# Ledger of designs, part 4: VHH binders against Ni-sirohydrochlorin a,c-diamide reductive cyclase complex, component CfbD (cfbD)

Target 1, 370 residues: Ni-sirohydrochlorin a,c-diamide reductive cyclase complex, component CfbD (cfbD), of Methanosarcina acetivorans (q8tjz8)
Amino acid sequence: MTQKEISIIHPRPSSIVAALYTLRDLNVDVAILHGPPGCSFKHARLLEEDGIHVVTTGLDENGFVFGGHDRLVEVINKSIELFNPKILGVVGTCASMIIGEEMHDAVLEANPDIPVIEVEVHAGYHNNTRGVLFALESALDAGIIDRKEFERQEYLLIKATEVEKRFGAASKEYLAPSRGDLKYKVAKRLIELLKEGKKGLVIMNAKKETGYMFADITLAVSEVAAALGKKENLVNMANIDPELGLPRVRQHAQYIMRDFIAHGVEIHEIIGGMDEYPIAGEKVSELIKEKYSDYDFAVITGVPHAIPMENLQHMELISITNGPRQVLPLKEMGHEHVLVEIDLHPKTLGVSEIVESEFGATLREVAKEA

## First folded at step 16 (VHH)

Design w3 (from v4 with G56D S57T)
Fold by OpenDDE, look of step 23:
Structure w3 (fold): chain B 370 residues (1-370), chain A 123 residues (1-123)
Amino acid sequence: as target 1 above (370 residues)
Amino acid sequence: EVQLVESGGGVVQPGGSLRLSCAASGFTFSSYGMEWVRQAPGKGPEWVSSISGSGDTTLYADSVKGRFTISRDNSKNTLYLQMNSLRPEDTALYYCARGTGYSYGKYPRFDYSSQGTLVTVSS
């Protein structure tokens, strides 16, 4: 029975944007959007804050009719001159796709002395993961990544898609955005649990750079527990294996772990890499079954909906996400407390240290009164 | 008063080895994570390595991984950095720093650092 693909009507990230972020993860220095100047403008600006130069060919009405080949060649040469990149990315758009030009011809004509990752993509794909895949395939062809890493990434993409379809933003035709529960109320409840001597799991399952803010929640919970003399009641888990993932992803894990060490927070269980958020729940479930079945509550940050509920049903769950549309699905899954860190993603681009979260800050303040 | 005093710097040929030490005083040494940071001429500070209070967890920057080893002796209140296979790009002033511990919202990653010891790698 071909599961009738749900027609989703709320906005979702595009494959073009997904490709750009993948290029960033590969530490591309310059990404060229072959399209109109406004294509992916917001995300382009965000990526610039994260150290990648994003430029556009600026295709206009004339370019649509007469082609954009010469302009792309020009922009490639100009980008090399301005930024002296080690790796160059060229990303297609809906415009370039419709025009039907081969971007590769322009790259050949420009003949750069550096590796070029060419991504022929448009925004018309149902799954934004296609943009990631195309970028990775091109990177593989260019010798930037090996086959093993490619296959690993491909597997994770499949798993990520499954999670989103089952419990994420792709799980319903329409999901209304929500800010979730009040942070102050949930902070009070968490403190009550600690005061009662309850045992808790603090689980960070974060996606890439978002971990810089979610990590603050891990810190805050530890700080409050320590202040209450209940530090031993907590077990910290995090998907911050510094050995897994593309170069930028590994770096995020490394910096977050560094900061945990500096702040005296021990991570008791490493549950995967920061690109393994779709499958980290398997490890969590195993650990709970083997070691932590008697724990009373869990604070889950990042991608809570990727954690299987089978071994969490007896726990009071506090989940923190950055997706407003994830609130309803999490509630339906049985998460009692669901919080949203608003604008978390923009706040974590370009950073190299843990960033204070609203919930973390709230928790610290509430604890002072406690 | 919190004090961190480093030693062991000097001039070494490429491929050579050095061992840096950082003597700590004025606080409970074992309660704090420690790190090494270096600053090359004309460059900003670069994190090198971190070690937990107990010494059970160590972490290295990619640039030094496999070549440098961080360790500590809590009975002697001393932090170490064993540097092997040194390269010209390792030339820098090396600092030891104390992790801030709790109270993240009020303090940076580290709150005390040493004056630095110069490591020069040159043929």
Scores: ipSAE 0.873, ipTM 0.961, lowest interface PAE 0.5, mean pLDDT 93
Fold by OpenDDE, look of step 16:
Structure w3 (fold): chain B 370 residues (1-370), chain A 123 residues (1-123)
Amino acid sequence: as target 1 above (370 residues)
Amino acid sequence: EVQLVESGGGVVQPGGSLRLSCAASGFTFSSYGMEWVRQAPGKGPEWVSSISGSGDTTLYADSVKGRFTISRDNSKNTLYLQMNSLRPEDTALYYCARGTGYSYGKYPRFDYSSQGTLVTVSS
């Protein structure tokens, strides 16, 4: 019985945007949006802060009628002139798709002497994973990634989709956004657990650049535990394997690990790469069974809903996410404390160091009074 | 007073090797992560390598991975950077820096750095 895909009525991430972020992860220098000037404007601006130039062909009413081929050629040439990119991305939009634009013809005419990743995509996909896949396929064709990495990424995308459908924002027709539990209350509880001598797992399962802020929580918990003389009560886990993922993803892992070293935080268990958040829970479960079955609580940051509950049921769970719509699903899964770092994503784009989190800051302040 | 003094810089041909040292004083050396940072002419600072207080964990920038080795001798309060297969692009002022440790939310990543030692790779 083909499980009837539920009709989701709350907004979902755009496949166009997903493609752009994938290009960023591939260290593309310039991404050209072949579409209206306002398409993906907010994300385009954010990406610029992360070092990728995003330009648009600025398709308008005239472009819709007469086509945008010449304009795309012009913008390709102009982009090369202005930015001297090593790799160029060209990303389609709903407009280019609807009017039947052949972006490849424009690329051929422009004939750049650098690799071009052409991504024919629109925002009509219900699953933003499609945007990622199309970008990766094109990258493979362009020789930017090899087949092995492509297959790895494809597998992870499938798993990510499964997680979102089962436990994430795609799990219900409508999920109301929530700010979650009050941070100071949860901070107090965490401190109480530490004072009582409880053993805790601090698990960072973060998605790409979001790890810069979630890492602060790992840092803060360690700092507070140390202040209380309970440092040995904690085991840190993180998906920050610097050897796994696309170039930018690996870089994020390196920078975060660098910062942990600088701040004297030991990561006891590496549970995967920063692109392996969908499957990192498998490693966590194994570790708990083997080494940490007697632990009392877990602080889980990033994508908590990707961690299987089978081995977490006996623990008090404190989960921190950046998605307001994840609160209800996490609560339903049995996570007792659920916090939301609002606007985390914009705050971590373009950074190269750990960014202070609200919960981390709160925890540190509450600890001063303890 | 915290002091970091680097040595070992100089001029070397491409493909050559150098070993940098950083002598630390004024703090419990083994309690702090350390790192090497470099700054090439006309460029911003670039992180090179990090090592944990115990020395058990090391990390390298992609640009130096496989060529450089960071190490430390806590009994001598000294940080090292072995640089092999040097390239012209490795030309820079090299600094050693102390990680801030538990800063309780205060950044930056490091709080003390050396004055730097110049490494020049040229034919």
Scores: ipSAE 0.867, ipTM 0.958, lowest interface PAE 0.5, mean pLDDT 93
Fold by OpenDDE, last read:
Structure w3 (fold): chain B 370 residues (1-370), chain A 123 residues (1-123)
Amino acid sequence: as target 1 above (370 residues)
Amino acid sequence: EVQLVESGGGVVQPGGSLRLSCAASGFTFSSYGMEWVRQAPGKGPEWVSSISGSGDTTLYADSVKGRFTISRDNSKNTLYLQMNSLRPEDTALYYCARGTGYSYGKYPRFDYSSQGTLVTVSS
């Protein structure tokens, strides 16, 4: 019986947007959207705050009929003139796809003296990973990444998709957004656990730049534990291997680790790179089985639903996510406390240091009264 | 009073080596993570390397990885930066800085820094 693919009716990330973020991770300086001026507007603005220039050819009704070749050539040349990029990205849209635009011809005509990553993509894909793959394939062709890294990224994308289908926002036809549990109540509970002398795992399994805010939770828990004289009761784990990932991803890991060092937080276990959030749970499970089977609770930040439950069932779980639709799945998995950091992603774009989280702040405040 | 004093800067040829020292006083040295930061002429500050209080964890920027080594002697309250295979682009004022520790939210990543020592790499 062919497992009937669940028809998801809530919105999903766009493959066009996924391609843009991939270009960012590759440290592309300028990304050109070949399409209407409003295409991916919100994300384009967010990405600009993260150091990538996003421009558009501004295809309109005339462009739809007569084509956008000349306009694309013009925008390529203008972008080079304005920004002097080291790497240029050209990204297709639904419009360019529908009207049959040959973006490569425009790139050839413009003949830039810098590498160009051309991404033929549209938003009609049900799986946004297509945008990532197309960008990576083009980057490989351009010599920006090697085959080994490409294969690694491809593998991780497959694993990420599996996690989302099984436990994430793609696991049901419809998931209602929720704010999760009250942060001050959960903070009180965490403090109680510490006061009782319980042993805890603090696990950061964060996706890329989101780690800057999730790292604050790791820091806050350490601070509170230290204040209570229970610092030795905690083991910190984090997926911040500075040697893994695309250039921007590695940089995030380095900066977060740097900040942990500066703030006196010891990371006892490195569980992967910041792009390995789909598989970091395997390492966590092994570690728990080998070293930490007697621990009482776990604080899990980032992508908690990627951590296998097999070795977590006996622990009281406090999970913090940035996805409101992830609350119900986590509860169903057995996570007792589920918190949501609202608007986390926009707050971590363009930063290079740990950003205070709402839960971290709450935890610190509650601890003052304890 | 917290004090950080650098030494060891100077002029070297490309491919040469220098060792910087940072003498710390006025606080429990081993309780704090330390870092080196540099600022080249006309550029903003750049993080170079970090080391934990115990010295067990070290971290390097990609630009210096494999060439620079950060270390510390807690018995002497001294931070070190061994710089090998120096390049012209390494020319900068180098600072040592103390991590803020558990004072997160009230202070930046570091709360004290030295006055800096100049390293010039030229043919």
Scores: ipSAE 0.912, ipTM 0.977, lowest interface PAE 0.4, mean pLDDT 94

Design w3 (from v4 with G56D S57T)
Fold by ESMFold2, look of step 16:
Structure w3 (fold): chain B 370 residues (1-370), chain A 123 residues (1-123)
Amino acid sequence: as target 1 above (370 residues)
Amino acid sequence: EVQLVESGGGVVQPGGSLRLSCAASGFTFSSYGMEWVRQAPGKGPEWVSSISGSGDTTLYADSVKGRFTISRDNSKNTLYLQMNSLRPEDTALYYCARGTGYSYGKYPRFDYSSQGTLVTVSS
């Protein structure tokens, strides 16, 4: 029984929040929330921990009608004085009574010496794709990205949406959260595979900053394999091409690769950029078919449901996601073991180094008992 | 005992070049990834470049890419940083650092560093 149209009722991020995180990925130094002081409060605080200054014009309803322009000019000028930004973002907020013409006129009057990305995004949009698109369109209009990069980002958004509809959080009307399989038992099984001399693929297909934690699993598997004398039985793949993506996304890839070098872990196959998780699975599948078809198991981290099953069918799959609602879809796809790294986003926000994962820690502990 | 001793710092005009060296002793040099880090006065440390133990993989921060080249001579236990087209913003204390190797989840990125050599780019 196949259902084409799916109505999604579990929570997802707002379009305004998605726009703010896109501005972060563009390395915007200061984001001005033009509107009431309480809009996006929680995520504004989180973004400040991630190194973007978030300020507000702090308007009530009267200020939007009669004084929003002058207040925005004032906050732009003050933000430049306080933070000396290289790129400034101005975002219309969910309770705004202003139109984009008022916001643009204020930016023109302030006439800053730096690029300004002007984003008009309202909370009325019920999915985050439109928030990302508005921020990217505004960045293109401001000359901060070129059309080739905009079209690449648009394509990747389309592909990410397709993956989520087919195999992800949007694949069913409701998906209950799950903790997945027990990490200790899966770690024991992985060590058994290594001790038996089985050949494994370790595939990191991570989304942006989530890679700081998923990369620890690559470290842990490599470390344990080395301790067992089985390092040469592993091939590491990762979507950490440092030349692909928006500036912050490229920086994540650089830092993760830097840390792999520092920890002596080789990445044998670069499968794409850290924004290419929706399509990096095509390269994985091609590589397996051409070079690794005789491998016995795979450890797949990040977005495992984006990897085509065609050339993975007869491998034992150990998959680690940060989406508790992803467990059932992965099991239905044929992933034998599914683990969840909870609280991943708060632990990787603002981080510039690989951070410990729960499965990595578990695997290291179980290996001591081996 | 692990020792990292850098040299080659100094004063140079904008557009000039310098070559830093880092002599390593007390460990099997070829088994460790190495990096260069710099710290401008009053600022935090900034990663500059990394190289794998074999030398096969190199990586650069965007601020130096195309101008700096990391290399190593494993027969001489020496790490190098060739710095070309130097700019005033490259002024910093430069030090080399040894990658920790297998971190076991708790080790920092590097476990030993040199004391640093000052590079000053001024007109």
Scores: ipSAE 0.702, ipTM 0.909, lowest interface PAE 1.2, mean pLDDT 86
Fold by ESMFold2, fold request of step 17:
Structure w3 (fold): chain B 370 residues (1-370), chain A 123 residues (1-123)
Amino acid sequence: as target 1 above (370 residues)
Amino acid sequence: EVQLVESGGGVVQPGGSLRLSCAASGFTFSSYGMEWVRQAPGKGPEWVSSISGSGDTTLYADSVKGRFTISRDNSKNTLYLQMNSLRPEDTALYYCARGTGYSYGKYPRFDYSSQGTLVTVSS
C-alpha cells in the first residue's frame, strides 16, 4: 500500500501579485516583498502608479540562511523612515518561509507604531484566489477587517469563480482574442434605437477600478440621449454603492458617483458594490422583472456575462467588456453586439476620476452626424 | 455670466460649528450638481462633498462624513455646507464649485468655482 506524500511547493508569482493587489485594496501604503530582488517587478511598477510603494528585502542565498530576519527588520525601519506609512504590508515568498517564524519575529523586533499586515503565501496554493485569501486572512488577523467583511470577500470570490466557469472565457476550450463588433456600427445602431423612441437600460456592472472607464459609457449614452430629447427613455443602473467593499473599492465607487453628480447623470438603481459584480446581476434581474420588463434594449458594461439572461432575452443587448476572449461566450449567451475596451487596466490604475472610453468617444463622434 | 459667491467663513474653536453659503447666479441652478472643495495651507484641493441638481443625492468624503451636511435651496439659488464637530485639520479655504454637466468627455469635474472663504479651527 502506498502512502500519500505531502510536499511543499513554492508559490507562483501570480499568487504574490494577487496578494499585493489585495493589499492595495486595503490602502496599504508600503508593501515589503520579502525575498529575492526583482520578484514581481512589472506589477510593482504598476502598483506604484496607484500610490503603493513596493519594496524588496533583496535576499541572496546567504540572506535566506543567516540574515533574512535582520534584513527584514532593516527594511521595515527604513521604509517607515522614508515613506512614513499609515499601514505596512509584508509579503513573504516561498523562499522566505524556509526560515520558520522569522517574518513575524522581525515585525515584533521592529515594533512599528503602525498596523502591519503579515502575508504568508503558503506553498501548495498557486492560483490568484488563494493569493487574495492569504492577504485577507492576514488583514483579519491584524484587525484591519472584521470577520463579516472577510466572509463577504470569500463569498464574492466563490461567486466570481462560478460566473467565469459557467459563462466566462474559462467556459470554452479554444478562444482566440477578438476585438468584437465595430464600434462605429454599434454606435450608429444605438443612436437608431434612441431616435426610434426605444426604451433602454444602461447597466454598469464593473469590477473595481475598471469602472472609471466603463462609467464614461454611461456618461456618453446619457449625453447622446439628452441631445436627442430621449433622456427619459433611459434607466441607468450601476454597482457603485460607496458603502460596500475594501477601502479602495469604496473609494472607486465614491469617486465615480461624485463624477456622475458633477456631470448631471442620474443613476436610478444602485445594484451593489464594485466588488459585487459576480452577484449584482440578481438585483438587475429582479428590477427588470418588476419594473422594466417592457424595455427594448440594454447597454451592459463591465462584466456583462454575470447578468442572468432570463429577463433580458427579449432585449437587444449592446455589451462592452474588457476581455477580448469574452466576445464569443457573450454572443452565444444572446448578446447581439459585443465591444471590447482594450488596455483598460493600465489606463485605470491610479486614476481618481472617470476616464474616456473608446466607445464613449466613438458614440459622441457619431452623434455629431445624427 | 456664471457667478458663485461664498460666505460664512471664520475662526472657530475645535468642536464648534459653522455654516457656509454659496450664492449662485447666471445659470439654471437646479440643473447642476454642486460641490464643496477645500484647500488646506500648502496642500492641493480636496473634494469635500457633492449634491445633485435636485438635491436628492448627497455624497461626502470620508474625512467629513457624519460631521458635515451639504444642502441646497433651489428657490434661492443657494448651496450650503453645515460643518459640525470641527477639528484643526478642517482648517482650509473652502469654495463651492459647479459640476461641468454634459461635457462630451472634454471637461474636468467642475467648470466654475468661487474664490473661497477661510475657515480656521484653532484654540
Scores: ipSAE 0.729, ipTM 0.918, lowest interface PAE 1.2, mean pLDDT 85
Fold by OpenDDE, fold request of step 17:
Structure w3 (fold): chain B 370 residues (1-370), chain A 123 residues (1-123)
Amino acid sequence: as target 1 above (370 residues)
Amino acid sequence: EVQLVESGGGVVQPGGSLRLSCAASGFTFSSYGMEWVRQAPGKGPEWVSSISGSGDTTLYADSVKGRFTISRDNSKNTLYLQMNSLRPEDTALYYCARGTGYSYGKYPRFDYSSQGTLVTVSS
């Protein structure tokens, strides 16, 4: 099901950024950007909120001409001194690539007593997944992950790419952003479905830390259903297997599951890890065929477009995504109700507990009037 | 009134075992998820383990996985934490806490906790 790459003209995250987030997922303590001080500034700041120190060599016009080897060595040493990291990341940039920097030589000279993940990357790749792959390859070389996990991640990366090309942000040359449908209207509809005694699937298929907010929707739906005496009408599914994924990803799953337990929400079906959002739909489809073919509606959060439509066609679908550009593709797929949680990702960085969603809040509020 | 009273703490040698208990009263015990949290000297609170109201689902922090076992007896309104292969780094004040249930948005993850029982692991 490989689709030809199209010329996408809307901005997308860079491979440098992808590498940084991968390092975060590997519980890297410090990531050094070998490049200009402004490179990936916004994401660096966001990542700092999530517990990883991101520093820069501050490569400037002088460094462009004469190289940044000594500066990188200096920053490596300084980072070790300041932060005492267990794992260090060194990430290349467009600048370091263009001027032909040998980052490995600097690492050798610095000779740290800790593992170093060196990522030779730039932002010039058409596919931002290259940053992820390079980081993982380096992590494998450094002994931070084993071959099995590497191959698993590689497979998931391929599957994620396929999903994005078919139904995601890479599916068209241009996708206009949309806020989706009105949340209070959809909330009313959901409540109506519950009041009518309809059976529903609540499916969380979330990508990593975004699950902290999408999980609130699972909570809210259960709360409202319970209030209506319709709790038994719902089946909760979630991709929160705590045993799957890189260290930080597993932690997210654990914390979210912990919170579900604390809030009295039962997850009836575990459909994968929080990094398995591209393939979790396979499990969902299987479950629907085997157990839930008579259900009437589905609330799908996270990456709804990764769920195959084959077994969902007869259901009224309420989908919640964090991507404004995902609205049109979801509508085209046949999702009747599509909502967008705006700025969800920044709101879930650095958190360790479920975060209230706008739709969850709306649903709770509307339910008070019901 | 909701009450949680823990017991079973003490001093043990590395490699030793302890069993903590948390007696609950003032609410329908089986309707709530429960958890253990610990706080080591000079450190912040650390989640240790959780168990669903029915007891069917258990979850552990990586730091205690394979060594600790959370359980509950709903007929006795009691939560347990079996701690095996104890290490010095397990030294902490241990709390039991009640999950908030369907009150998200108003309450944190847990709404009531015990006073804590001290576990000291030292040679």
Scores: ipSAE 0.896, ipTM 0.968, lowest interface PAE 0.4, mean pLDDT 93

